VHH binders against q9p7j3. Designs and how they scored, part 260

Target 1, 174 residues: q9p7j3
Amino acid sequence: MILPLFPETQVHVFVYENVSNCAAIHEQLISQNPIYDYAFLDAATILYKKQVYSAIIRALEDRRDEQMKTKTIHSEVILSLSPKTEISSAFRQFSMTKKSKNIVVVKIDSKLTEEEEFERLDKLVEGNRVEFSDEELQKLIDFKVLKKNYKLDPSTLENPLASILSSIALRGYS
Below, E stands for the ipSAE of ESMFold2; O stands for the ipSAE of OpenDDE; V2 stands for 0.75 times the mean of E and O plus 0.25 times the DockQ between their complexes.

## First folded at step 20 (VHH)

Design jb25 (framework vhh_6qgx_2; at its last look DockQ between E and O 0.89; V2 from the best seeds 0.83)
Fold by ESMFold2, look of step 20:
Structure jb25 (fold): chain B 174 residues (1-174), chain A 122 residues (1-122)
Amino acid sequence: as target 1 above (174 residues)
Amino acid sequence: QVQLVESGGGLVQAGGSLRLSCAASGFTFSEYTMAWFRRAPGKEREFVAAITFEGDDTFYADSVKGRFTISRDHAKNTVSLQMNSLRPEDTAVYYCAAASYDMGTPVEYDYWGQGTRVTVSA
């Protein structure tokens, strides 16, 4: 996919459920294996496609403006999901962990078609690919985690989209 | 201000042992995952071992598993690498590294030591 604001940048997003090898992926991330150069998010923290796209757009804007706080665009996506600016907190809240069951995987600056990128990723992730859609994401979300990550109360939890997108867009300003 | 200082390198014959140590200062040690990397002459830096800040879980490259043991002492702010059954292919400069997170992307190690040389003679 091409985002209109970033026409030179190819982005792919994949969703996997019932992932059995997050611990093995963790080992590869620790060792800096470049084959694993993706952003691996815990699907329990993601309710909307717009949540992911807004974080990608924020990361790309910060890269364009030379305002990135992390070293890669993929780590910047993880930071961009957070309402706060502390890098380690963002990773604790949003990244896949060794105990995650379902994940969202983002690839930015891909030179591959979606099918080609999927073929590579599918060799790395042991799980079932599902559609990147609000319908599928809603099945995988943990609303307790969502509420904590974005400081939602009962009034905003019924329709949290605006609060979440505002948190992503305004991080560092409020 | 942040410092990672390795020590314990030297010359050892094949089959021997060395213990490397890395003294850390200038950051909150308990919040960082610690790792050892090495670079052999003419080669890229490669992962050797890591120990996580949460749970002290350990990871090893296949080439050193069973021979090397990573450990850390939170009271002394040190990480150690016990290297047993050394082989000539273990000859390298060994680097201590620290990262403030250890999941989500290939880990970005924030801090690196200057390295300590290990030479294993045949």
Scores: ipSAE 0.736, ipTM 0.868, lowest interface PAE 0.8, mean pLDDT 90
Fold by OpenDDE, look of step 20:
Structure jb25 (fold): chain B 174 residues (1-174), chain A 122 residues (1-122)
Amino acid sequence: as target 1 above (174 residues)
Amino acid sequence: QVQLVESGGGLVQAGGSLRLSCAASGFTFSEYTMAWFRRAPGKEREFVAAITFEGDDTFYADSVKGRFTISRDHAKNTVSLQMNSLRPEDTAVYYCAAASYDMGTPVEYDYWGQGTRVTVSA
């Protein structure tokens, strides 16, 4: 897909459930395997499509403005999901771990079609692809984790999306 | 000032052993994944081993599995690489590296040591 404000940047997002090889993927990431050049998120921490898009947009804006806090656009996406400025904290909050069961995978600057990218990614992830939709994400979310990550309280639970988006957009601002 | 200082390199015969050590300072050691890389003559740098923040997970390149062991000491801010059954192809400069994250995306290591040379003779 193409984001309106970044027409030159192609973005793809995929959702996998029942992933059996997260530990193996983690191993590839720590060893810097370039074919795993994605952002792998724990689906338990993602409730909305707009949450993901907001993080992507924030990362792209940071890149555009030469204000990235991390070294890669994908790491910046992960950081951008967090209301915290600490990189390690953000990754612990939102990244796929060896214990993850369901994941959201983000590709920035793709040169491939969505289908082509999926075929490539499907060789790396052992799980079932589901639709990238709020409906499917809602099935995978851990609300306890979500509430913790964004410090949601009863006053914000009525509209958690607004709170999440605000947290993402205003990270680093006070 | 961030520093990673490797030691323990040297000349060893094939089948021998070496223990490399990396002393870290200038950052919160316990919050970083530590790794070893190596660069052989005429080759690109390659991943050797890594150990996570808490030290509960270790990772190894296929070429060194079963022969090398990575460990860390939080009290001393050190990471070590025990290298057994060394082979001539293990000859390289070995580098210690630290990363503030170790998951989610291919890891970019923030800090690097100067390296220590390991030479394995036939």
Scores: ipSAE 0.899, ipTM 0.947, lowest interface PAE 0.4, mean pLDDT 95
ESMFold2 (binder alone), look of step 20: mean pLDDT 83; pTM 0.846

Design jb26 (framework vhh_6qgx_2; at its last look DockQ between E and O 0.98; V2 from the best seeds 0.82)
Fold by ESMFold2, look of step 20:
Structure jb26 (fold): chain B 174 residues (1-174), chain A 122 residues (1-122)
Amino acid sequence: as target 1 above (174 residues)
Amino acid sequence: QVQLVESGGGLVQAGGSLRLSCAASGFTFSEYTMAWFRRAPGKEREFVAAITWEGDDTFYTDSVKGRFTISRDHAKNTVSLQMNSLRPEDTAVYYCAAASWDMGTPVEYDYWGQGTRVTVSA
């Protein structure tokens, strides 16, 4: 897909459930294998499509404005999910780990159609693709993790979207 | 400021052993994944081995598996590479590297040492 503010930037987002090879993916990330140039997120941390798109938009804005804190747009997306500016904390909170069961995978600056990108990614991830939708994400979320990552109290946790999006949009200003 | 200082390189005959060491300072060592990379003449730097910040996993490139062992000493803030059964193909400058995170994207190693030269003669 194309985001309206970034018409030259093709973005794809995929969701996989029941992933069995997160440890193998970890090895490829450590060795800097460029075939794995994606953002691999733990789906337990993602409740909304808008959460992911807001982080992508924030990362793209920071790239446009030469304000990125990390070296790639994909690592910047992971940072942008966090309400705080500490890079290692953002990765510990939102990245896929070797223990993750479900993941969200983001590709930015793709030169491929969604189906072509899926064909490549499907060779790397051993799991079942599901739709990138709020319905599917809700099945995969861990609300205790969400509450902790965004400091949600009981009233906010019932409908946390505005609080989460505000955290992403205002990071660095508060 | 952060420093990674490698030592232990040298000239050794094929089949011999060397132990490389990397002394780390200027960051919280236990929160970093540590790795060794190497660069042979005319080639790009390549991954050799890594040990995670949690300390529960080690990784090796295929050509060194079974011959090299990475380890870390949190009390001394060092990472070591024990290199056994060395081959002429292992001749390279070896670099220590550190990353504050090791999943999510291809790892961005924040800090690199100056390197230590290993030469393995036939």
Scores: ipSAE 0.749, ipTM 0.874, lowest interface PAE 0.7, mean pLDDT 90
Fold by OpenDDE, look of step 20:
Structure jb26 (fold): chain B 174 residues (1-174), chain A 122 residues (1-122)
Amino acid sequence: as target 1 above (174 residues)
Amino acid sequence: QVQLVESGGGLVQAGGSLRLSCAASGFTFSEYTMAWFRRAPGKEREFVAAITWEGDDTFYTDSVKGRFTISRDHAKNTVSLQMNSLRPEDTAVYYCAAASWDMGTPVEYDYWGQGTRVTVSA
């Protein structure tokens, strides 16, 4: 996929459910295996496609403006999901863990087609690929986690998307 | 000021043992995943072992599994690497590293030690 504001950057997003090897993936990330150069998100923290896209866009904007707070574009995506400026907090809030069962995987600067990228990623993730859609994401979300991550209250629960997007967009602006 | 200071390196014969230690200061030790890396002569730096900030998980590169053990002491802010059954191919400068996060993407470690040299003779 090509984002309108970043036509030179190809982005792919995949969703996996019932992933059995998150612990193994975690090990590869700790060991800095370059084959795992993705952003692995806990699907329990993602409710909307636009949430993911907004984070991607924010990360790309930060890169463009040479304002990234993290070292890689994928880590910046994870940070960009968070309303907080603390990197460790963002990762603890949104990243895949060894306990994750469902994940969202983001690839930035891909040189491959979506199908080719999927074939590559499918060798790394042991789970079932589902459609990247709001419908599928809402089946995987943990609303308690979502409410905590974005400090949603009853007044914002009617339209959580607006609150989430605002939090992402306005991080660091207070 | 952040510091990671390695110690315990030296010369040892094949089959011998060494225990490396890394003393950490200047940051909240309990919130960091700690790791050991090594760089052999003429080779790139490679991952050796890691222990999570929670302290409940350890990870090892395949070549050291069963021989090396990583541990941490929160009271002393130290991470250790017990190296048994050492081989000549284990010869390298060993580096201690710390990361404030250890998931989501390939980890970028925030802090590094100066390294300690381990030489294993045949």
Scores: ipSAE 0.780, ipTM 0.901, lowest interface PAE 0.5, mean pLDDT 94
ESMFold2 (binder alone), look of step 20: mean pLDDT 82; pTM 0.842

Design jb3 (framework vhh_6qgx_2; at its last look DockQ between E and O 0.93; V2 from the best seeds 0.82)
Fold by ESMFold2, look of step 20:
Structure jb3 (fold): chain B 174 residues (1-174), chain A 122 residues (1-122)
Amino acid sequence: as target 1 above (174 residues)
Amino acid sequence: QVQLVESGGGLVQAGGSLRLSCAASGFTFSEYTMAWFRRAPGKEREFVAAITFEGDDTFYTDSVKGRFTISRDHAKNTVSLQMNSLRPEDTAVYYCAAASYDMGTPVEYDYWGQGTRVTVSA
């Protein structure tokens, strides 16, 4: 897809459930294999499509404004999901880990169609692709993790979207 | 300021051993993943080994598995690479590197040492 404010930037988002090879992907990330240049997120931390797109938009705005804190747009997306400014804490909270079972994968600046990018990614991830939709994300979320990551109390947990999006938009101003 | 200083390189016969050390300063050592990379003459830098900040999990490139061991000493802020059964193809400059995370994207190693030369003669 193309976001209106960033007409030259193609973005793809994929969701996989029951991923069996997160440890193998970890090895490739540690060794800086450029074939794995994506943002790999733990789906247990993602409730809404808008959550992901808001982080992507924030990362792209920071790149445009020369305000990125990380070296790549994919690492900046992971940071942008967090209400906090510390890079290491954002990665601890939102990144895929070797224990993850379900993941969300983001590709920014793709030169490929969604189907072409999927064919490349499907060679790297051993799991079942599902639709990137609120319906599928709601099946994979861990609400305890969501509450902790965004410090939601019971009064906001019924409809947390606005609180989550505000946290992403206002990072660094609180 | 951040500093990574490697030591322990040198000339060794094939089949021999060397122990590389990297002294780290200027950052919270326990919060960083440490790695060794190497650059052979005429080749690109390649990953050798890493040890994570959380859990001290270790990773190795295939060509060194079973021969090299990475370890770290949190009290002394050092990371070491024990290199056994050395082969001529291990000849390279070895670099210590540090990253503030170890998952999610290809790891960005923010800090690099100047390198220490290892030469393995047949």
Scores: ipSAE 0.667, ipTM 0.844, lowest interface PAE 1.0, mean pLDDT 90
Fold by OpenDDE, look of step 20:
Structure jb3 (fold): chain B 174 residues (1-174), chain A 122 residues (1-122)
Amino acid sequence: as target 1 above (174 residues)
Amino acid sequence: QVQLVESGGGLVQAGGSLRLSCAASGFTFSEYTMAWFRRAPGKEREFVAAITFEGDDTFYTDSVKGRFTISRDHAKNTVSLQMNSLRPEDTAVYYCAAASYDMGTPVEYDYWGQGTRVTVSA
């Protein structure tokens, strides 16, 4: 996948449900295994494709402008999902944990086709791949978590996407 | 000012034990995952062990499983590495490290100590 504003950057996004080895993946991340160079998100916190894309775009913009707050593009994607500026908070809000069952995996700067990347990732994730779509994401979302993460109220529940995107885009602005 | 100060290194015979300690200051210790790394002569730095900021999860590289134990003391802002059944291949400079996140992507540790040397003789 190529984003219009970043034509030289290839991005892939995958969704897995019923993942049984999140704890094992977590262990690999802590040990800095470079094979796991992805952003692993808890699908319970993701409602829209555009939410993910917006975070990716924000991260890429930050990188472009040399304004990254984290050390890697993937960590910046995770941070970019959050309306908060605190890195630790963002990760606790959106990252896959050992307790996660469904995950969204993001790869930035891929040198592989989507299918090739999937084959590589599929060796790391023990779960069922589903389509990266709003329909599938809606099946996996925890609305309580979503509302908490973005401080959604009744006035914004009719159009949560707008609120989410605004939160992502305007993080750090007041 | 952030500081990680390692101690406890030294010379020990194969089969012996050492306990490394790392004293942390200048940041909110309880919010950081702590880890030990090591660099052997002529080799790259490698992960040894980690303990989450909650203290409920520990992680080890395969070669040290069953021999090394990582622990932390929140009251003292210290992380320790108990090393038992030491082997010559454990010879290295051991570094303490701290990370503000420990999930989502390969962890980039924010702070590092100067290291303490461990030498295991045959």
Scores: ipSAE 0.894, ipTM 0.946, lowest interface PAE 0.4, mean pLDDT 95
ESMFold2 (binder alone), look of step 20: mean pLDDT 84; pTM 0.855

Design jb4 (framework vhh_6qgx_2; at its last look DockQ between E and O 0.90; V2 from the best seeds 0.83)
Fold by ESMFold2, look of step 20:
Structure jb4 (fold): chain B 174 residues (1-174), chain A 122 residues (1-122)
Amino acid sequence: as target 1 above (174 residues)
Amino acid sequence: QVQLVESGGGLVQAGGSLRLSCAASGFTFSEYTMAWFRRAPGKEREFVAAITHEGDDTFYTDSVKGRFTISRDHAKNTVSLQMNSLRPEDTAVYYCAAASYDMGTPVEYDYWGQGTRVTVSA
């Protein structure tokens, strides 16, 4: 897909459930295998499509404005999910871990169609692809984790989207 | 402030052993994943081994599995690489590296040492 303000930037987002090889993916990340150049997120931290798109947009805006804090656009997406500016905390809170069961995978600057990118990614991830949709994400979320990551109070949990999107958009300005 | 200082390199005959050490200072050592990389003449720097900040899990590139062992000494803030059964293709400058996070994307190592040379002769 193409974002209106970034017409030359192709983005794909995939969701996998019941992933059995997060430990093997971890090995490839730690060795800097370039085939794994994606953002691998723990789906337990993602409730909405708009949450992911807002983080992508924030990362792309920071790249455009030469204000990225991390080394790659994919690491910047992980930072951009966080309401805070500390990089290591953002990664601990939102990244896939060895123990993750479900993941969201983001590819930015793809030169491939969605189907072509899926075929490559599917060789790397042992799990079941599901639709990137609010319906599927709601099945995979951990609300205790969401509340902690975004410091949501009980009244905000009835309509958490606005609070989450505001946190992403205003990071560093409060 | 942050320093990673490698030592233990040198010339060794094929089939021999060396132990590399990396002394770390200027950051909370236990919160960092430590790694060794190497660069052979005319080649790109490549991953050798890592030991994670949590759990002390170890990882190795395929060509060194079973021959090299990474370890860390929490009392001395050092990471070591025991290299056994050395081969001429292990000839390289070996670099110590540190990262404050190790998941989510291909890992970005924030701190690097200056390297120690290892030469393995026939």
Scores: ipSAE 0.719, ipTM 0.856, lowest interface PAE 0.7, mean pLDDT 90
Fold by OpenDDE, look of step 20:
Structure jb4 (fold): chain B 174 residues (1-174), chain A 122 residues (1-122)
Amino acid sequence: as target 1 above (174 residues)
Amino acid sequence: QVQLVESGGGLVQAGGSLRLSCAASGFTFSEYTMAWFRRAPGKEREFVAAITHEGDDTFYTDSVKGRFTISRDHAKNTVSLQMNSLRPEDTAVYYCAAASYDMGTPVEYDYWGQGTRVTVSA
């Protein structure tokens, strides 16, 4: 996938359900295995495709403007999902953990087609790939976690997307 | 000022043991995942072991599993690496490292020590 504002950057997003090896993946991340150069998100925290895209765009903008707060584009994507500026908080809020069952995987600066990237990633993730769609994400979301992460209240529950996108876009602004 | 200071390195015979220690200061120790890395002569730096900020999970590279044990002391802001059954191939400079996050992406460690040399003779 190519984003209109970043035509030179290829992005792929995958969704896996019933993942059995999140702990093993976590171990690879801690050991800095470069084969795992992705952003692994907990699907329980993701409700919309546009939420993911907005975070990606924010990260890419930060990179473009040389204002990244983290060291890698993938870590910046994770940070960009959060309304908070604290890196550790963002990761605790949105990153895959050893307890995750469903995950969203983001690849930035891919040199491969979507299918090729999937084949590569499929060797790393033991789960079932599902469509990256609002419909599928809605099945995996934990609304309690979502509400907490973005401080959604009754007035914003009618249109959570707008609130989420605003939080992402305006992080660090007051 | 952030500091990671390693100690405990030295010369030991194959089959021997060493205990490395890393003293941390200048940051909130309890919020960081701590790790040990090593760089052998003529080789690239490699991951050895890590322990999460809570201390409930530990990780090891395959070659050291069953021989090395990582632990941390929150009261003293220290992380240790007990190395048993040492082999000549364990010879390296060992570095302590700290990371503010340990999930989501391959971890980029924020702080590094100066290293302590471990030499294992045949």
Scores: ipSAE 0.900, ipTM 0.949, lowest interface PAE 0.4, mean pLDDT 95
ESMFold2 (binder alone), look of step 20: mean pLDDT 85; pTM 0.872

Design jb5 (framework vhh_6qgx_2; at its last fold request DockQ between E and O 0.90; V2 from the best seeds 0.87)
Fold by OpenDDE, fold request of step 21:
Structure jb5 (fold): chain B 174 residues (1-174), chain A 122 residues (1-122)
Amino acid sequence: as target 1 above (174 residues)
Amino acid sequence: QVQLVESGGGLVQAGGSLRLSCAASGFTFSEYTMAWFRRAPGKEREFVAAITYEGDDTFYTDSVKGRFTISRDHAKNTVSLQMNSLRPEDTAVYYCAAASYDMGTLVEYDYWGQGTRVTVSA
């Protein structure tokens, strides 16, 4: 996928359910295995495609403007999902953990087609790929976690997307 | 200022043991995953072991599994690496490192020590 405002940057997003090897993936991330160079998100924290894309765009904008708060574009994506500026908090809120069952995987600056990237990633993730869609994401979401992460209340829950996107866009401005 | 100070390195015979220690200061130790890396002569730096900020998970490179044990002391802001059954291949400068996150993507370690030299003779 090519984003209009970032024509030189190819992005891929994948969703996996019933992932059995999150702990193993975690280990590879800690040991800095370069083949695991993705952003692994807990699907329980993701409700909309636009939520993910908004975070990606924010991260890319930060990179463009040389204002990234984290070291890598993938870490910046994770940070960008959070309404908070604290990096550790963002990661605890949105990142895949050993306890995760369903994940959203983001690849920035891909040099491969979506299919090629999938083939590569599929060797790393032991789970079932599902469509990256709002329909599939809503099956995996934990609303308790979502509400907590974005401080959603009965009023904002009428239009959660707007609230989430605002939180992402206005991080650091509230 | 942030500081990681390694100690415990030295010369040891093959089959021997060493205990490395890293004293951390200048940051909230309990919020960081701690790790040990090593750089052997003529080789790239490599991951050795890590312990999460919770202290409940440990990770090891395959070559040291069963021989090395990483631990941390939150009260003392220290991380240790017990190295048993040392081999000449373990000869390296060992570095202590700290990361503010350990999940989600490739871990970038924010802070590094100056290293302590471990030499294992045959």
Scores: ipSAE 0.905, ipTM 0.951, lowest interface PAE 0.4, mean pLDDT 95
Fold by ESMFold2, fold request of step 21:
Structure jb5 (fold): chain B 174 residues (1-174), chain A 122 residues (1-122)
Amino acid sequence: as target 1 above (174 residues)
Amino acid sequence: QVQLVESGGGLVQAGGSLRLSCAASGFTFSEYTMAWFRRAPGKEREFVAAITYEGDDTFYTDSVKGRFTISRDHAKNTVSLQMNSLRPEDTAVYYCAAASYDMGTLVEYDYWGQGTRVTVSA
């Protein structure tokens, strides 16, 4: 997919459930294996497609404006999900861990079609791909985690989308 | 100012042992994942071993598993690499590195030492 404001940038987002090898993926990230150059998010932290796209857009805007805080666009996506500016906190809150069971995987600057990128990624992730949709994401979310990450009160928990998107869009970064 | 200072390199014969040490300062040591990388003559820097900030889990590249052991001492803010059964192929400059997060993306090691040279003669 190409976002309208970034016509030269191809983005793919994949969702996997029942992933059995997050620990093995973690080892590859630590060893800097370049085949694993993605953003790996814990699906327990993601409720909406728009949550992910808003973080991607924020990261791309910060790259365009030379305001990135992290070294890569993929790490910037993880930071951009957070309402706070602390890099290590954002990673602890939103990243896949070795104990994660469901993940959302983001590729930015892809030179491949969605099908081609999927074929590469499917060799790396041992799990079941599901549709990147609000319907599937809502099956994988942990609402206790969501409430904590975005400091949602009970009045917003039924439909927290606007509160979450505002947190991402308005995060004081500059 | 963050500083990583490696020591313990030198010349050793194949089959021998060497212990590298990295003294860390200028950051909260317990919150960083520590790693060793190496650069052999004419080659790119490659991962050797890491020890995580959470849980002290250890990771090793395949060619050193069973021969090298990474460890750290939180009281002294040091990370060590015990290298046993050394081979000529282990000849390299060894670098200590630190990262404030170790998951989600390819790990970005923010801090690097200047390196310590290890030479293993046949």
Scores: ipSAE 0.801, ipTM 0.888, lowest interface PAE 0.5, mean pLDDT 90
ESMFold2, look of step 20: ipSAE 0.751; ipTM 0.867
ESMFold2 (binder alone), look of step 20: mean pLDDT 83; pTM 0.846
OpenDDE, look of step 20: ipSAE 0.895; ipTM 0.947
ESMFold2, fold request of step 21: ipSAE 0.723, 0.793; ipTM 0.871, 0.890
ESMFold2 (binder alone), fold request of step 21: mean pLDDT 84, 83, 83; pTM 0.859, 0.849, 0.847
OpenDDE, fold request of step 21: ipSAE 0.901, 0.901; ipTM 0.951, 0.950

